# Designs tried in a protein design chat: VH-VL binders against p39960r1967to2165. Part 1

Scores and structures below are computed, not measured.

Target 1, 199 residues: p39960r1967to2165
Amino acid sequence: VPLEDVCERENTLIPTIVVKLLEEIELRGLDEVGLYRIPGSIGSINALKNAFDEEGATDNSFTLEDDRWFEVNAIAGCFKMYLRELPDSLFSHAMVNDFTDLAIKYKAHAMVNEEYKRMMNELLQKLPTCYYQTLKRIVFHLNKVHQHVVNNKMDASNLAIVFSMSFINQEDLANSMGSRLGAVQTILQDFIKNPNDYF
Below, numbering starts at 1 at the first letter of every chain, in headers, positions and changes, except where a header shows other numbers; antibody chains aren't numbered by Kabat.
F is the ipSAE of ESMFold2-Fast. E and O are both the ipSAE of ESMFold2, at different seeds. Each is the mean of both directions, binder to target and target to binder. V2 is 0.75 times the mean of E and O plus 0.25 times the DockQ between their complexes.
Where letters were taken out, [cut] stands.

## First folded at step 3 (VH-VL)

Design A1
Fold by ESMFold2, look of step 5:
Structure A1 (fold): chain C 199 residues (1-199), chain A 126 residues (1-126), chain B 113 residues (1-113)
Amino acid sequence: as target 1 above (199 residues)
Amino acid sequence: EVQLQQSGPGLVKPSQTLSLTCAISGDSVSSNSAAWNWIRQSPSRGLEWLGKTYYRSKWYTDYAVSVKGRITINPDTSKNQFSLQLNSVTPEDTAVFYCARGPYYYDTHNEAFDIWGQGTLVTVSS
Amino acid sequence: DIVMTQSPDSLAVSLGERATINCKSSQSVLYSSDNKNYLAWYQQKPGQPPNLLIYWASTRESGVPDRFSGSGSGTDFTLTISSLQAEDVAVYYCQQYYSTPYTFGPGTKVEIK
């Protein structure tokens, strides 16, 4: 289901599943060693996904405060799976080249940092509202994970690598050159380290 | 009907600060569908965009590089206005100054500069 | 910065005849995600602020007569006044709002011959 359709159906700016998963990880998972790197039980991940698909969409009171969902890595795994299964990633296939071209030019020293940040902000403002707000929520979440690196061992660089394929859809990945995936990682690392520069 | 009304002095001495205000009626300076701009016009440089301010979860500003470091644009939600300060002016800053409602992010309907203030001729002279 | 140029600098046209103004940007102003050209046209009469005529290259602003039309894409754009009226004597500017700094063309003065 496209992100825009979910947000319209729920009358929200960010999908409810994203908010609930991220809130739970922020509540009890920020100090988990290897968060987002160490996989959760696949059975628990699939059970949680199915619960959201059937119970969460039907019952607005659905909560992660349940003995079934005690494993934080399963919640993190469910979130990563949700992002990968979106029909379009949060950079969108329509705009991924705009984002990555800018980062490639910056990496090639074709512009100064001030100009790069200005143009990146303008690109972000051109995203559809639900893409922008969902991206913003995720970036601030990952910044919180980064801030807990002493305990969880997941800095911005590690998180950027883990999430790079979640921010570009499979069609764009198949058509992208290696430099574009590296550009996505550079963008995400900068967002995670410096979210207030962009959001 | 949205209208922009400019106010401020039309004569400023060199090295002083040019200060103008734009009052908004029929819309809000914190509208999530518009950005608030200052533009100047002179025979030597034509129409020149100076900068904008807008609200998207927080206040943002963006200034033309030609005036960066000298310019400040501030919203005032209490008075539903936005202002321009241009520091250290020279006679080359003499122009008609306009405030304008302008483009915002694309997922809402965005026109170009669709509403303009009446213009204020500012002369920089001793 | 995106440089905007216009041609001609001035144009004299008989009443009721067609006036054509060209605008060129130094780089594309077509945004791929919405497939729109972020290009506007303004009319300015003496002592007045600019008045928006066309946005998104070809969309008329509310209240603008249908004799005004915009066309073009990417880097090349045209404003056409299909039947010039006396009240159309003005300077016409193209402007890109694709990226900051927003930039204007130098203007084309339209006069009655």
Scores: ipSAE 0.000, ipTM 0.541, lowest interface PAE 13.2, mean pLDDT 85
Fold by ESMFold2 at other seeds, look of step 5:
Structure A1 (fold): chain C 199 residues (1-199), chain A 126 residues (1-126), chain B 113 residues (1-113)
Amino acid sequence: as target 1 above (199 residues)
Amino acid sequence: EVQLQQSGPGLVKPSQTLSLTCAISGDSVSSNSAAWNWIRQSPSRGLEWLGKTYYRSKWYTDYAVSVKGRITINPDTSKNQFSLQLNSVTPEDTAVFYCARGPYYYDTHNEAFDIWGQGTLVTVSS
Amino acid sequence: DIVMTQSPDSLAVSLGERATINCKSSQSVLYSSDNKNYLAWYQQKPGQPPNLLIYWASTRESGVPDRFSGSGSGTDFTLTISSLQAEDVAVYYCQQYYSTPYTFGPGTKVEIK
């Protein structure tokens, strides 16, 4: 389902599943060693997805505090799966090349950091509201994970690598050069380290 | 090379606790690429997954809803084994119980239940 | 819970002939991120535990003869024994490991006729 359709259907700025998954990870997972790198049980990940499809979409009181959802790496896996399965990335099909071209120029030393940040902020302002708000929520979440790095061993660089694949769908990756994946990593790392510069 | 050896009583009275042990050789109960399961088989329910335990920086356990509240699965790293406790048994719990390895959480060996114990018939009767 | 069904309940096949067993899940067991079907087939002979034959719907476990093959995707799956041997007399189960609780089909008994 497209992100815009989910947010319109729910009358929200951020998909409910994203909010509930991130809240639970922030509640009990920030110190988990290898969070987002160590996979959760695929059976538990899919059970959680099924529960959201059956219970979470129709019940505002649905929570992840249930004993069924004890494994934080399964909750993290479900979140990564949700992002990967979106038909459009959070940079949107319309703008993903604008974001990545800008980062490629910056990596090639074709602009200074202040100019890069200014132009990146202009691109972010052009995103549809639900893309921007969902991206903002995710970036601040990953900044929290980064701040717990001593215990969880996941700094901004690690997180940028892990999540770069979730911001480029499989079709775009097959049609793109490896430099676009590296560009996404550069963008995400900077967002995670310096979220207040952009959001 | 990996083998699972089951032990435990074959007769349990109603309302008591069923207790079984599965000893592991050729692998570690704390391997981060393995999960350790209990499955039972009866004529009325067929093959039924009961739960699993596994280690990922700490211990995790996941139980089937049908037995949650009565079941406990415990690893024992010093003996390299894992156990099943099923409380308040009734004759409907009569089954052959199996321990099994899998599925894994590594990307290379996400197989189904690839190694099984020999099975233990447990009869619940007065 | 994902309900697994099998057909037929039993079948009798002459030595050397093809046996075909069908399995259907109540929802898709295809994991879209890796494009794999989390479906397995087991053989169980009297007095023995189940023995894994096929995983990921079509991948043979080590030591399983070439005459066993799995096919299908999503919700519909087939186990084929291309040339039935005497030692293939058993009950065959499909099983999903896509989501917990993991669930098994009711089994298909294969006999020599």
Scores: ipSAE 0.000, ipTM 0.538, lowest interface PAE 13.9, mean pLDDT 85

## First folded at step 4 (VH-VL)

Design C5
Fold by ESMFold2 at other seeds, look of step 5:
Order: sequence, then structure tokens, then C-alpha cells
Structure C5 (fold): chain C 199 residues (1-199), chain A 121 residues (1-121), chain B 105 residues (1-105)
Amino acid sequence: as target 1 above (199 residues)
Amino acid sequence: EVQLVQSGAEVKKPGATVKISCKVSGYSFTSYWIHWVQQAPGKGLEWMGYIDPSDSYTNYNQKFKDKATITADKSTDTAYMELSSLRSEDTAVYFCARLPYSDFWSEFDYWGQGTLVTVSS
Amino acid sequence: DIQMTQSPSSVSASVGDRVTITCRASQGISSYLAWYQQKPGKAPKLLIYAASTLQSGVPSRFSGSGSGTDFTLTISSLQPEDFATYYCQQYDSYTFGGGTKVEIK
């Protein structure tokens, strides 16, 4: 399901599943060693996805406070799988080249940092509201994960690598010989380290 | 063209150590995890662990945690697996492989050619 | 960990035969399963991913089906180059099935 359709159907700015998954990870997962790098069991991930589809749709009190959801890596895995299954990237298909072209120019020293940040902010403001708000929520979440790096071993660079495929498809990777992957990682790393500069 | 090229076959005595290399080309080494898979003679495939080459973070199948040490060298785009205290049951072909993503919920799309390690007295 | 039970362990077949190989997971894995072909002395080759999607360059005589716990690889008309060992693999902990050797009668 497209992100915009989920937000419209729920009458929300951020998909409810994203908010609930990130809240639970922030509650009890920020110190988990290898968070987002160690897979949760697929059985637990599937059970959680099914619970959101069945229990979350029919029970307003649905929460992740339940013995079934003890494994924080399954919650993290469910979140990553949700992003992977979106039909469009978080920068949107329409704008992903604009984002990555800007970062490529910055990496090549073709613009100064002040200009880069101004133009990046302009691009962010052009995103549909649901994309912008969801991206903002994710970036601040990943900043919190980054702040716990002493315990979880996941710094901004690691997180940027892990989440980069939510922002670029395989066709663009093949066409660019990997330069756009590096651009996405540069953007994400900067967002995660300095979220208040952009959001 | 994505390639994973492994070092050649090794013959070792019990108690020795072997270090297998897996050199990658055709993609960004630090953007994809490298996995290792064991195949004993006439047996199936068994996953051993992976490394994230960007910072050398490793995760192991518990069975192999005390046997294998996985490392990476970013300057040569090469992953390594060292097997210590070799025994006859360590005789196997060892493969390196990667996923199509820098993620773990996918299939192995590229494999090294395999390295036969033979442990005999 | 999720166990993968692959059957049969071997099958003898003739060129042109329809061959069916099954994998059963010890718990539900949705469609997160791949099938590989391995010839002697070679690395495994990906055939099917996401339970039913053909990898590019793989002949259409190969097909995959199933979801949840029960999965099937089918070769509709066996060719001489298809004599090999076939493995399923679930994505959770990268656990492989025990393999099915397809041999010529």
C-alpha cells in the first residue's frame, strides 16, 4: 500500500504501525546490541504483522505490551520490513534523484555547506506531508538510536547503511554504478547526526 | 559485474589454522554484508555468520562462534574467515556470499566459487 | 531457530519427467524462502526467491509455490542440465534445507 493511501485511510500524518513500532523500540530497545543489524525471528515478525492487521484494526487498545512481543529485534525487523514493502521510497520516486543529485554535488565539493542545507530543506518541504512527517519521525528515532551507540553499537554511519535501501531502488543502483547509494548514505548520516538542521 | 573471488584450496593438519579470503569487485564493499556458508563433503549448506565490512561488526551462528573468526579489510575489499584448532570434521567447502541489500531479509544473489579445506593427519 | 525439512533427499528421474521437491518450515515464514541449484564443484545458483519469483535468466520450466510452512519447487520437464542438488533456504537465520539430489535414471 502507498504511504499516502495509508495516511489518508487512517486520517493520520504518520502510519499508525510506524508510530507504535518506533515507540516500543524507543521504550525498551535503544540499548539492544546490534539493533537493526541482528534479525528477529521471522515467525515473530509475521505474528506481529498479523496482529497489527487483525487485532490493531479491531481493538483500539492494541499495544505491544504483551509477552508475545518480548523480542525487540522482531519489532525492529517488523519496522524494517514495513519500509521495504512500501511501493515507493521515503524520498518518493518523483524526488529521489533531486535529493541524490544534491548530495552528489556536495560530496564533489561543488557547493558549500550552507547552500547544501538550504537546498536540502527546500527539497524536504516539497515532499507530500505524509512522507515528510514519516521521514521526520524516523530520523529523530534513528538519532535516539545513535545516541545510545555505546550500548547498542549502532552509530549514524551504520544506521545510514542499514536504511539506505528504503531510499533507492535496484534500478537506480545499477544505472549509477553506486554513486547514488553513497549519496543516500551521506544524506541519512547527516540527518541522523544533525536532525535539528533539517527538521 | 559483481564478483566474489575466494582463495584456493588448503590442506591442513589437525590443530592448525586456516584463513580463507573473499575479494569482492563490481560493487561498494562497505555497503553490503558478507556471509559465510559451510558445506561438508556430501552434505548440505550451513550458514556460519556475517560481517558488516563498514565497521567489522560480526554475527555468528552459535555452532561456529568458537571455531570461526570473520574479518574484513576495507583497503583491499576483502573479507576473511579464519578457522582455528582444525579437526577432521572441519573438512568442507567454504563459500562467501552476499545479499542484494545491506540487510538480512533476503536471498543470496552472489556467491564465491568456494574454498576446499581438507584436514587430515 | 526455524528448521527446514526438505524432501525427498534424492530422486531418480528421466529427461522430460516432472520433478517436485518440497520444503516444510517448523513455523510460518510467509513467502521468505529461496530455492538454489548446485552442481558438483560449483557454488549454489539462485533459482527462485520470495517463494515463487523466478530469478532472471532461469528457465520457465522452474516454478515455486507455497507460503507459510509448505513450499514446492517444480521442474515441469527435466532437462539434462537440471541434474543437480536443490536447496531451499529461509531468510530468518539463513537456514537451508537438507538438499534434494536429482539424479539421472
Scores: ipSAE 0.219, ipTM 0.673, lowest interface PAE 5.6, mean pLDDT 85
Fold by ESMFold2, look of step 7:
Structure C5 (fold): chain C 199 residues (1-199), chain A 121 residues (1-121), chain B 105 residues (1-105)
Amino acid sequence: as target 1 above (199 residues)
Amino acid sequence: EVQLVQSGAEVKKPGATVKISCKVSGYSFTSYWIHWVQQAPGKGLEWMGYIDPSDSYTNYNQKFKDKATITADKSTDTAYMELSSLRSEDTAVYFCARLPYSDFWSEFDYWGQGTLVTVSS
Amino acid sequence: DIQMTQSPSSVSASVGDRVTITCRASQGISSYLAWYQQKPGKAPKLLIYAASTLQSGVPSRFSGSGSGTDFTLTISSLQPEDFATYYCQQYDSYTFGGGTKVEIK
């Protein structure tokens, strides 16, 4: 389901599944060694997705405080799978080239950091509201994970690599020969390290 | 074009060490994990372990954790697997392979050509 | 680790035959399964990922089906270049099936 359709259906700015998954990870998962890098079981991940689709949509009392959801890596895996399965990337298909072209230019030393930040902020303001708010929530979450790197071993660079595939689909990646993936990683690393510069 | 090019065949004596290289091209080396797979003569495929080249984080199949050491050199875009204390049962073709994602729930979309290691006295 | 049971271990077939190969997982794996083709002396080649999605450049005579624990690779009309060994693989722990050798009858 498109992100816009989920937010409209729920009358929310951020999909409910995203909020609940991130809240639980922030509650009990920030010190998990290898968070977002060590796999949860696929069976547990799918069971959790199905529970959100069937129980979470019809019952506001649905929580992840249930013995079925003891495995933090399954909760993290469910979140990553949700992002991977979105039909559109978080930069949107319409704007992903604008974001990545800007970062490619910055990586090539063709603009100074102050100009890069200004132009990046302009692009962010052009995103649809649900894209922007969902992206903001994710970035601040990943900043929080980054701040726990002493225990979890996941710094901003690791996180940028893990989540970069949520911002470019496989067709665009194959056509760009990987240069846009590196650009996405540069953008995400900067967002994660310096979220208040952008959001 | 994505390519994984492995070092050539090796003949070793029992007790020796071998280091197999896997040089990548056509993509960003640090953006994708490199896995290693063993295929003994006439046998199926067996996963050995992987490395995240961005920070050299490794994970091993328990069967191989005392046999194999996986490393990466970001300056040459090359992954390595070293096999120590070689025995005749280590005779196999060894493949490096790539995932299309930096996630661990993926298929292997590109493979090296394989390196035959023969251990004989 | 999730065990993968692949059958048959070999099949003799003629050009034009329909060939089916099965894999069974010891636990539910949703659709997180790939199929590979390997010719003698060569590296495996990805055919199908996510149980049923055909890799780019793979002929349409190949198809995959199944979810949960039971999966099938089908070659609708066997061609001379299809004589090879086929492997399934589960993503979670990277376990492979034992392989199915498709041989000339």
Scores: ipSAE 0.038, ipTM 0.612, lowest interface PAE 7.5, mean pLDDT 85

## First folded at step 7 (VH-VL)

Design P5
Fold by ESMFold2, look of step 7:
Structure P5 (fold): chain C 199 residues (1-199), chain A 121 residues (1-121), chain B 105 residues (1-105)
Amino acid sequence: as target 1 above (199 residues)
Amino acid sequence: EVQLVQSGAEVKKPGATVKISCKVSGYSFTSYWIHWVQQAPGKGLEWMGYIDPSDSYTNYNQKFKDKATITADKSTDTAYMELSSLRSEDTAVYFCARLPYSDFWDEFDYWGQGTLVTVSS
Amino acid sequence: DIQMTQSPSSVSASVGDRVTITCRASQGISSYLAWYQQKPGKAPKLLIYAASTLQSGVPSRFSGSGSGTDFTLTISSLQPEDFATYYCQQYDSYTFGGGTKVEIK
């Protein structure tokens, strides 16, 4: 399901599933060793996904404070699977190359940091509202995960690698054109470490 | 274009060690986990463990935890597996492989050609 | 751990035959299962992932079906290059089936 269609149906700026999953991880998962890098059990991830599709859509009181959802890594896995299954990247198909071209120039030392940040902010302002707000929510979440690195062992670099595969066009991911994947990793690492510079 | 190229066959005596290499090309080495799989003669496939080459984070199948040591060298885009205290039952073909997404338990989409390790006196 | 039972252990077949291989999980694994082909002296090759999705470049005579605990790989019309051993693999902890050798009759 397209992100904009979900936000329209729910009359929200951020998909409800994203908010609920991230809130639960922030509540009890920020100190989990290897958070987002140690997969949860596939059975638990799928059960949670199905519960959102069935219970979450029809019951406003649906919550993750349930014995079924004891495994933090399954909650994290469900969130990553949600992003992996989106039909469009959070940079949008229309703009993903604009984002990555900027980061490629920056990585090649073809622009200074002040210019890079200015142009990146300009691109962010052009995203559709639900893309921007969802991206913002995710970036501030990952910043919180990064702040807990002493306990969870997941710094901004690790998180950027993990999540980069959800932001790249499938053609570029499958085609081994590493410059686009590396560009997304650079963008995400900077967002995660310095979210207030962008959001 | 994606290739995993392993080192050649080895013949070892019991008690020796062996180090198998897996050189990667055609994709970003640090963005994907490298897994290792054992296949004993006439037997099926058994997963041994993986490494995240970006920071050398490793995870092992309990069975192989004391047998195998997995490492990576980012400067040469090469993963390694060292097998210690070799015994005749360690005679097998050893494969490296990768996932399409390194942060999930998933299918193996690319494999190395395999390295035969023979342990005999 | 989830045990994977693959059957038959071998099958003798002729070119053109329809071949069916089954794999059973000891507990439900939804559709998180892959099928591999392995020829002697070669690495396994991914055929099917997510129980039924054909890997790019794999001939359409291969198909996968099933969900939950019971899964099937089907070769609709066996070709000479299909004589090999086939493995199922469930994703959690990468447990493989015991293999099915498809031999020429």
Scores: ipSAE 0.328, ipTM 0.728, lowest interface PAE 4.1, mean pLDDT 86
Fold by ESMFold2 at other seeds, look of step 9:
Structure P5 (fold): chain C 199 residues (1-199), chain A 121 residues (1-121), chain B 105 residues (1-105)
Amino acid sequence: as target 1 above (199 residues)
Amino acid sequence: EVQLVQSGAEVKKPGATVKISCKVSGYSFTSYWIHWVQQAPGKGLEWMGYIDPSDSYTNYNQKFKDKATITADKSTDTAYMELSSLRSEDTAVYFCARLPYSDFWDEFDYWGQGTLVTVSS
Amino acid sequence: DIQMTQSPSSVSASVGDRVTITCRASQGISSYLAWYQQKPGKAPKLLIYAASTLQSGVPSRFSGSGSGTDFTLTISSLQPEDFATYYCQQYDSYTFGGGTKVEIK
């Protein structure tokens, strides 16, 4: 289901599943060593996803305060899986090349940081509201994870690697030898380290 | 094209130090961890540790923690491994590599060509 | 430390034979196991990751199975280029198995 359709159906700016998963990770997972890197059990991940698909869609009181969801790495895995299964990335299909082309030029030293930030902010302002608000929520979440790096060992660079695969299709990855993947990582690392520069 | 290019073979006396380089090209150096792997003559592969080049965080196999020091230089896109207090048992080929992450399918199988370090009296 | 016990240490086989190599982990590693091929004087080459997922460009005669503690690499019909040494590696904490040398008989 498209992100805009989910937000319209729920009458929200951010999908409810995203908010609930991130809130739970922020509550009890920020100090988990290897958060987002160490896998949860695939059975627990799939069970949680199915519970959201069946119970969360029809029961607005659904919560993760349940003995079934004790494993924080399963909650993190479910969130990563949700992002990978979106039909459109948070940069949107229409704009993903605009974002990555800008980062490629910056990485090639073809523009200074101030110009890069200005142009990146212009691109962000063109995103549909639910894309922007969902991206903002995720970036501030990942900034919180980054701030706990002494305990969890997951800094902005590690997090950018983990989450970048949600923003590039397989065809571009194979054809580009990973150049657009590296561009997404650069964007996400900067967002995570400096969220107030962009959001 | 992703490449990891290692420094050339070294011959050292016992007690010496050697520093092996691994120069990266074809991707953003700080985006991926660099692992080091030992292979003694006629023996199998043994994982030594990795570095995250973005912040120099290292994780070592305990066997090698007092032997090896892994570093990265972001200005030259180069990872290094220094072996100290060399003994004849340290004679091996040493590889740098990008290895798989836990639950990701991404294309991460890239290895350096290997560096032979020979320690002899 | 997660110990990886790989068997057999060597196998003699003919072209066309089915070859099976096993690895056992000392504790559960889910499906986070890779298989590598190494030829003399060369770096290892990834064949299988996530226990059963074939790396891009690897021939379909290679397959992997297993989860938890017991894992298997199978070569369904051995080819001349498959004579090499094979290693498993768990990647929760990056321990290699001892290797299996596949030799021509």
Scores: ipSAE 0.000, ipTM 0.453, lowest interface PAE 15.5, mean pLDDT 83
Fold by ESMFold2, look of step 14:
Structure P5 (fold): chain C 199 residues (1-199), chain A 121 residues (1-121), chain B 105 residues (1-105)
Amino acid sequence: as target 1 above (199 residues)
Amino acid sequence: EVQLVQSGAEVKKPGATVKISCKVSGYSFTSYWIHWVQQAPGKGLEWMGYIDPSDSYTNYNQKFKDKATITADKSTDTAYMELSSLRSEDTAVYFCARLPYSDFWDEFDYWGQGTLVTVSS
Amino acid sequence: DIQMTQSPSSVSASVGDRVTITCRASQGISSYLAWYQQKPGKAPKLLIYAASTLQSGVPSRFSGSGSGTDFTLTISSLQPEDFATYYCQQYDSYTFGGGTKVEIK
């Protein structure tokens, strides 16, 4: 289901599943070694996904404080899977090339940092509200994960690599030969290190 | 075009060490994990472990933890696997392989051509 | 670890025959299973992923089915170039089946 359709159905700015998954990770997972890099079991991830589809979509009392969901890496895996299964990335199909072209120019030293940040902020303001708010929530979450790097061993660079796969659909990945993937990684790393510069 | 090119066949004596290379091209080396797979003569495939080339994080199949050392060199886009204290049962073809995403749940979409290591007295 | 039991270990069949290879997981793996073809002296080649999705460039005579614990690879009309060993693999721990050698008589 498209992100904007989910937010309209729920009358929310951020999908409820995203909020619940991130809150649980922030509650008990920030110090997990290899968070987002060590996968949970596929069985646990699917069970959680099915529970959200069957119980959580219509029941605000649904909670991840259940013994079924003890595995933090399964909660993290469910979140990553949710992002990858979105039909459109959080940069949107309409704007993903604008974001990545900007980062490519910055990486090539064709732009100073102040100009890059200004233009990136202009692009962010053009996103649909649910894309922007969901991206903001995720970036501040990943900044919290980054702040716990001493314990979890996941700094902004590691997180940017992991999550870059969630911002590129399979068509763009095959066509770009990695240049757009590297651009997304540059964008995400900067967002995660410096979220207040953008959000 | 994504390519994984491995070093050539090796013949070693028992107790020796061998280091197999896997040079990648056609994609961003640090964005994808490199896995290693053993195939003993006439046998099936057995997963050995992987490396995340971005920071050299490794994970091993317990069976191979004391036998194999997986490393990466970002300057040459090359992963390596070193096998130590070689014995005759280590005779096998060794493959490097890639996932389509940095995602533990995927299939191997690209493989190296394999490197035969023969351990003989 | 999830064990993968593959059968038969070998099969001899004629050109045009329908060949069926099965793979059973020791616990449920949903649809997270791949099938590979390996010809002598070559690396494995991906045929089917996600249990039933045909990899690009693979002939349509190959198909995959199943979910949970029981999976099947089918070659609808065996061709001489299909002589190979076939492996299933579950994604969660990268455990391979023992392989099925398909020989053309």
Scores: ipSAE 0.242, ipTM 0.691, lowest interface PAE 5.1, mean pLDDT 86
Fold by ESMFold2 at other seeds, look of step 10:
Structure P5 (fold): chain C 199 residues (1-199), chain A 121 residues (1-121), chain B 105 residues (1-105)
Amino acid sequence: as target 1 above (199 residues)
Amino acid sequence: EVQLVQSGAEVKKPGATVKISCKVSGYSFTSYWIHWVQQAPGKGLEWMGYIDPSDSYTNYNQKFKDKATITADKSTDTAYMELSSLRSEDTAVYFCARLPYSDFWDEFDYWGQGTLVTVSS
Amino acid sequence: DIQMTQSPSSVSASVGDRVTITCRASQGISSYLAWYQQKPGKAPKLLIYAASTLQSGVPSRFSGSGSGTDFTLTISSLQPEDFATYYCQQYDSYTFGGGTKVEIK
């Protein structure tokens, strides 16, 4: 389901599933060793996804306080699966190449950092509101995960690698020598380390 | 084009050590996990473990944790598996493989050609 | 541990025959199962992932079905190049089935 359609249906700026999953991870998962890198049980991930699709859509009181959801890595996996299954990346299909082209130029030393940040902020302001707000929520979440790196062993670089696959379309992911995966990693690492520079 | 190229066949005596290499090309080495799979003669495939090359985090099948050591060298885009204290039952073909999404337990989409290790008295 | 039971262990069939291979998981694994083809002396090749999705470049005579515990690989019209051993694999801990050797008569 498109992100805009979910936000319109729920009358929210950020999908409810995203908020609930991230809140639970922030509550009890930030110190989990290998958070977002150690896969959860795929059966538990799928069960949680189906519960949101069936119960969360019709029950505003739906909660993750249930013995079925004890495994924090399954909650993290469900969040990653939600992002992977979006029909459009959070950079939007219309703009994803604008974001990655900018980062490619920056990595190639074709612009200085201050210009890169200015132009990146201009691109962010062009995103539809639900994309921007969802991206912002995610970036600040990952910044919190990064701040717990002493315990969880997941710094901004690790997180950028993990999440980059959710921001690139399948065509670019399959391109074995394409620079767009590295570009997304550069963008996300900077967002995670320096969220207040962008949001 | 994604390629995983393994080192050549080895013949070893019991008690020896062997180190198998898996050199990758055509993709970002640090973005994907590298897994190792054993195929003993006349037997099927058995998963041994993986490494995340970005920081060398490893996870092993318990059956192999005292036998295998998986490492990675980011400067050469090469993963390694060392087998120690070789015995005749370690005779097998060993494959490296990767996943399309490193952050999940997914299918193996690319495989190395395999390395035969023969252990004989 | 989730065990994967694959059957039959071998099958002899003629070119053009329909061949069916089954894989059963000891616990429900939803659709998280892959099928591989391995020819002698070669690495396994991915045929089908997510139980039923054909990998790019795999002939349409291959199909997969199933969910939960019971999964099937079907070769609708066996070709001479389909002589191989076929493995199923569940995703969580990469447990493989024992394999099915398809022999062309």
Scores: ipSAE 0.331, ipTM 0.730, lowest interface PAE 4.3, mean pLDDT 86

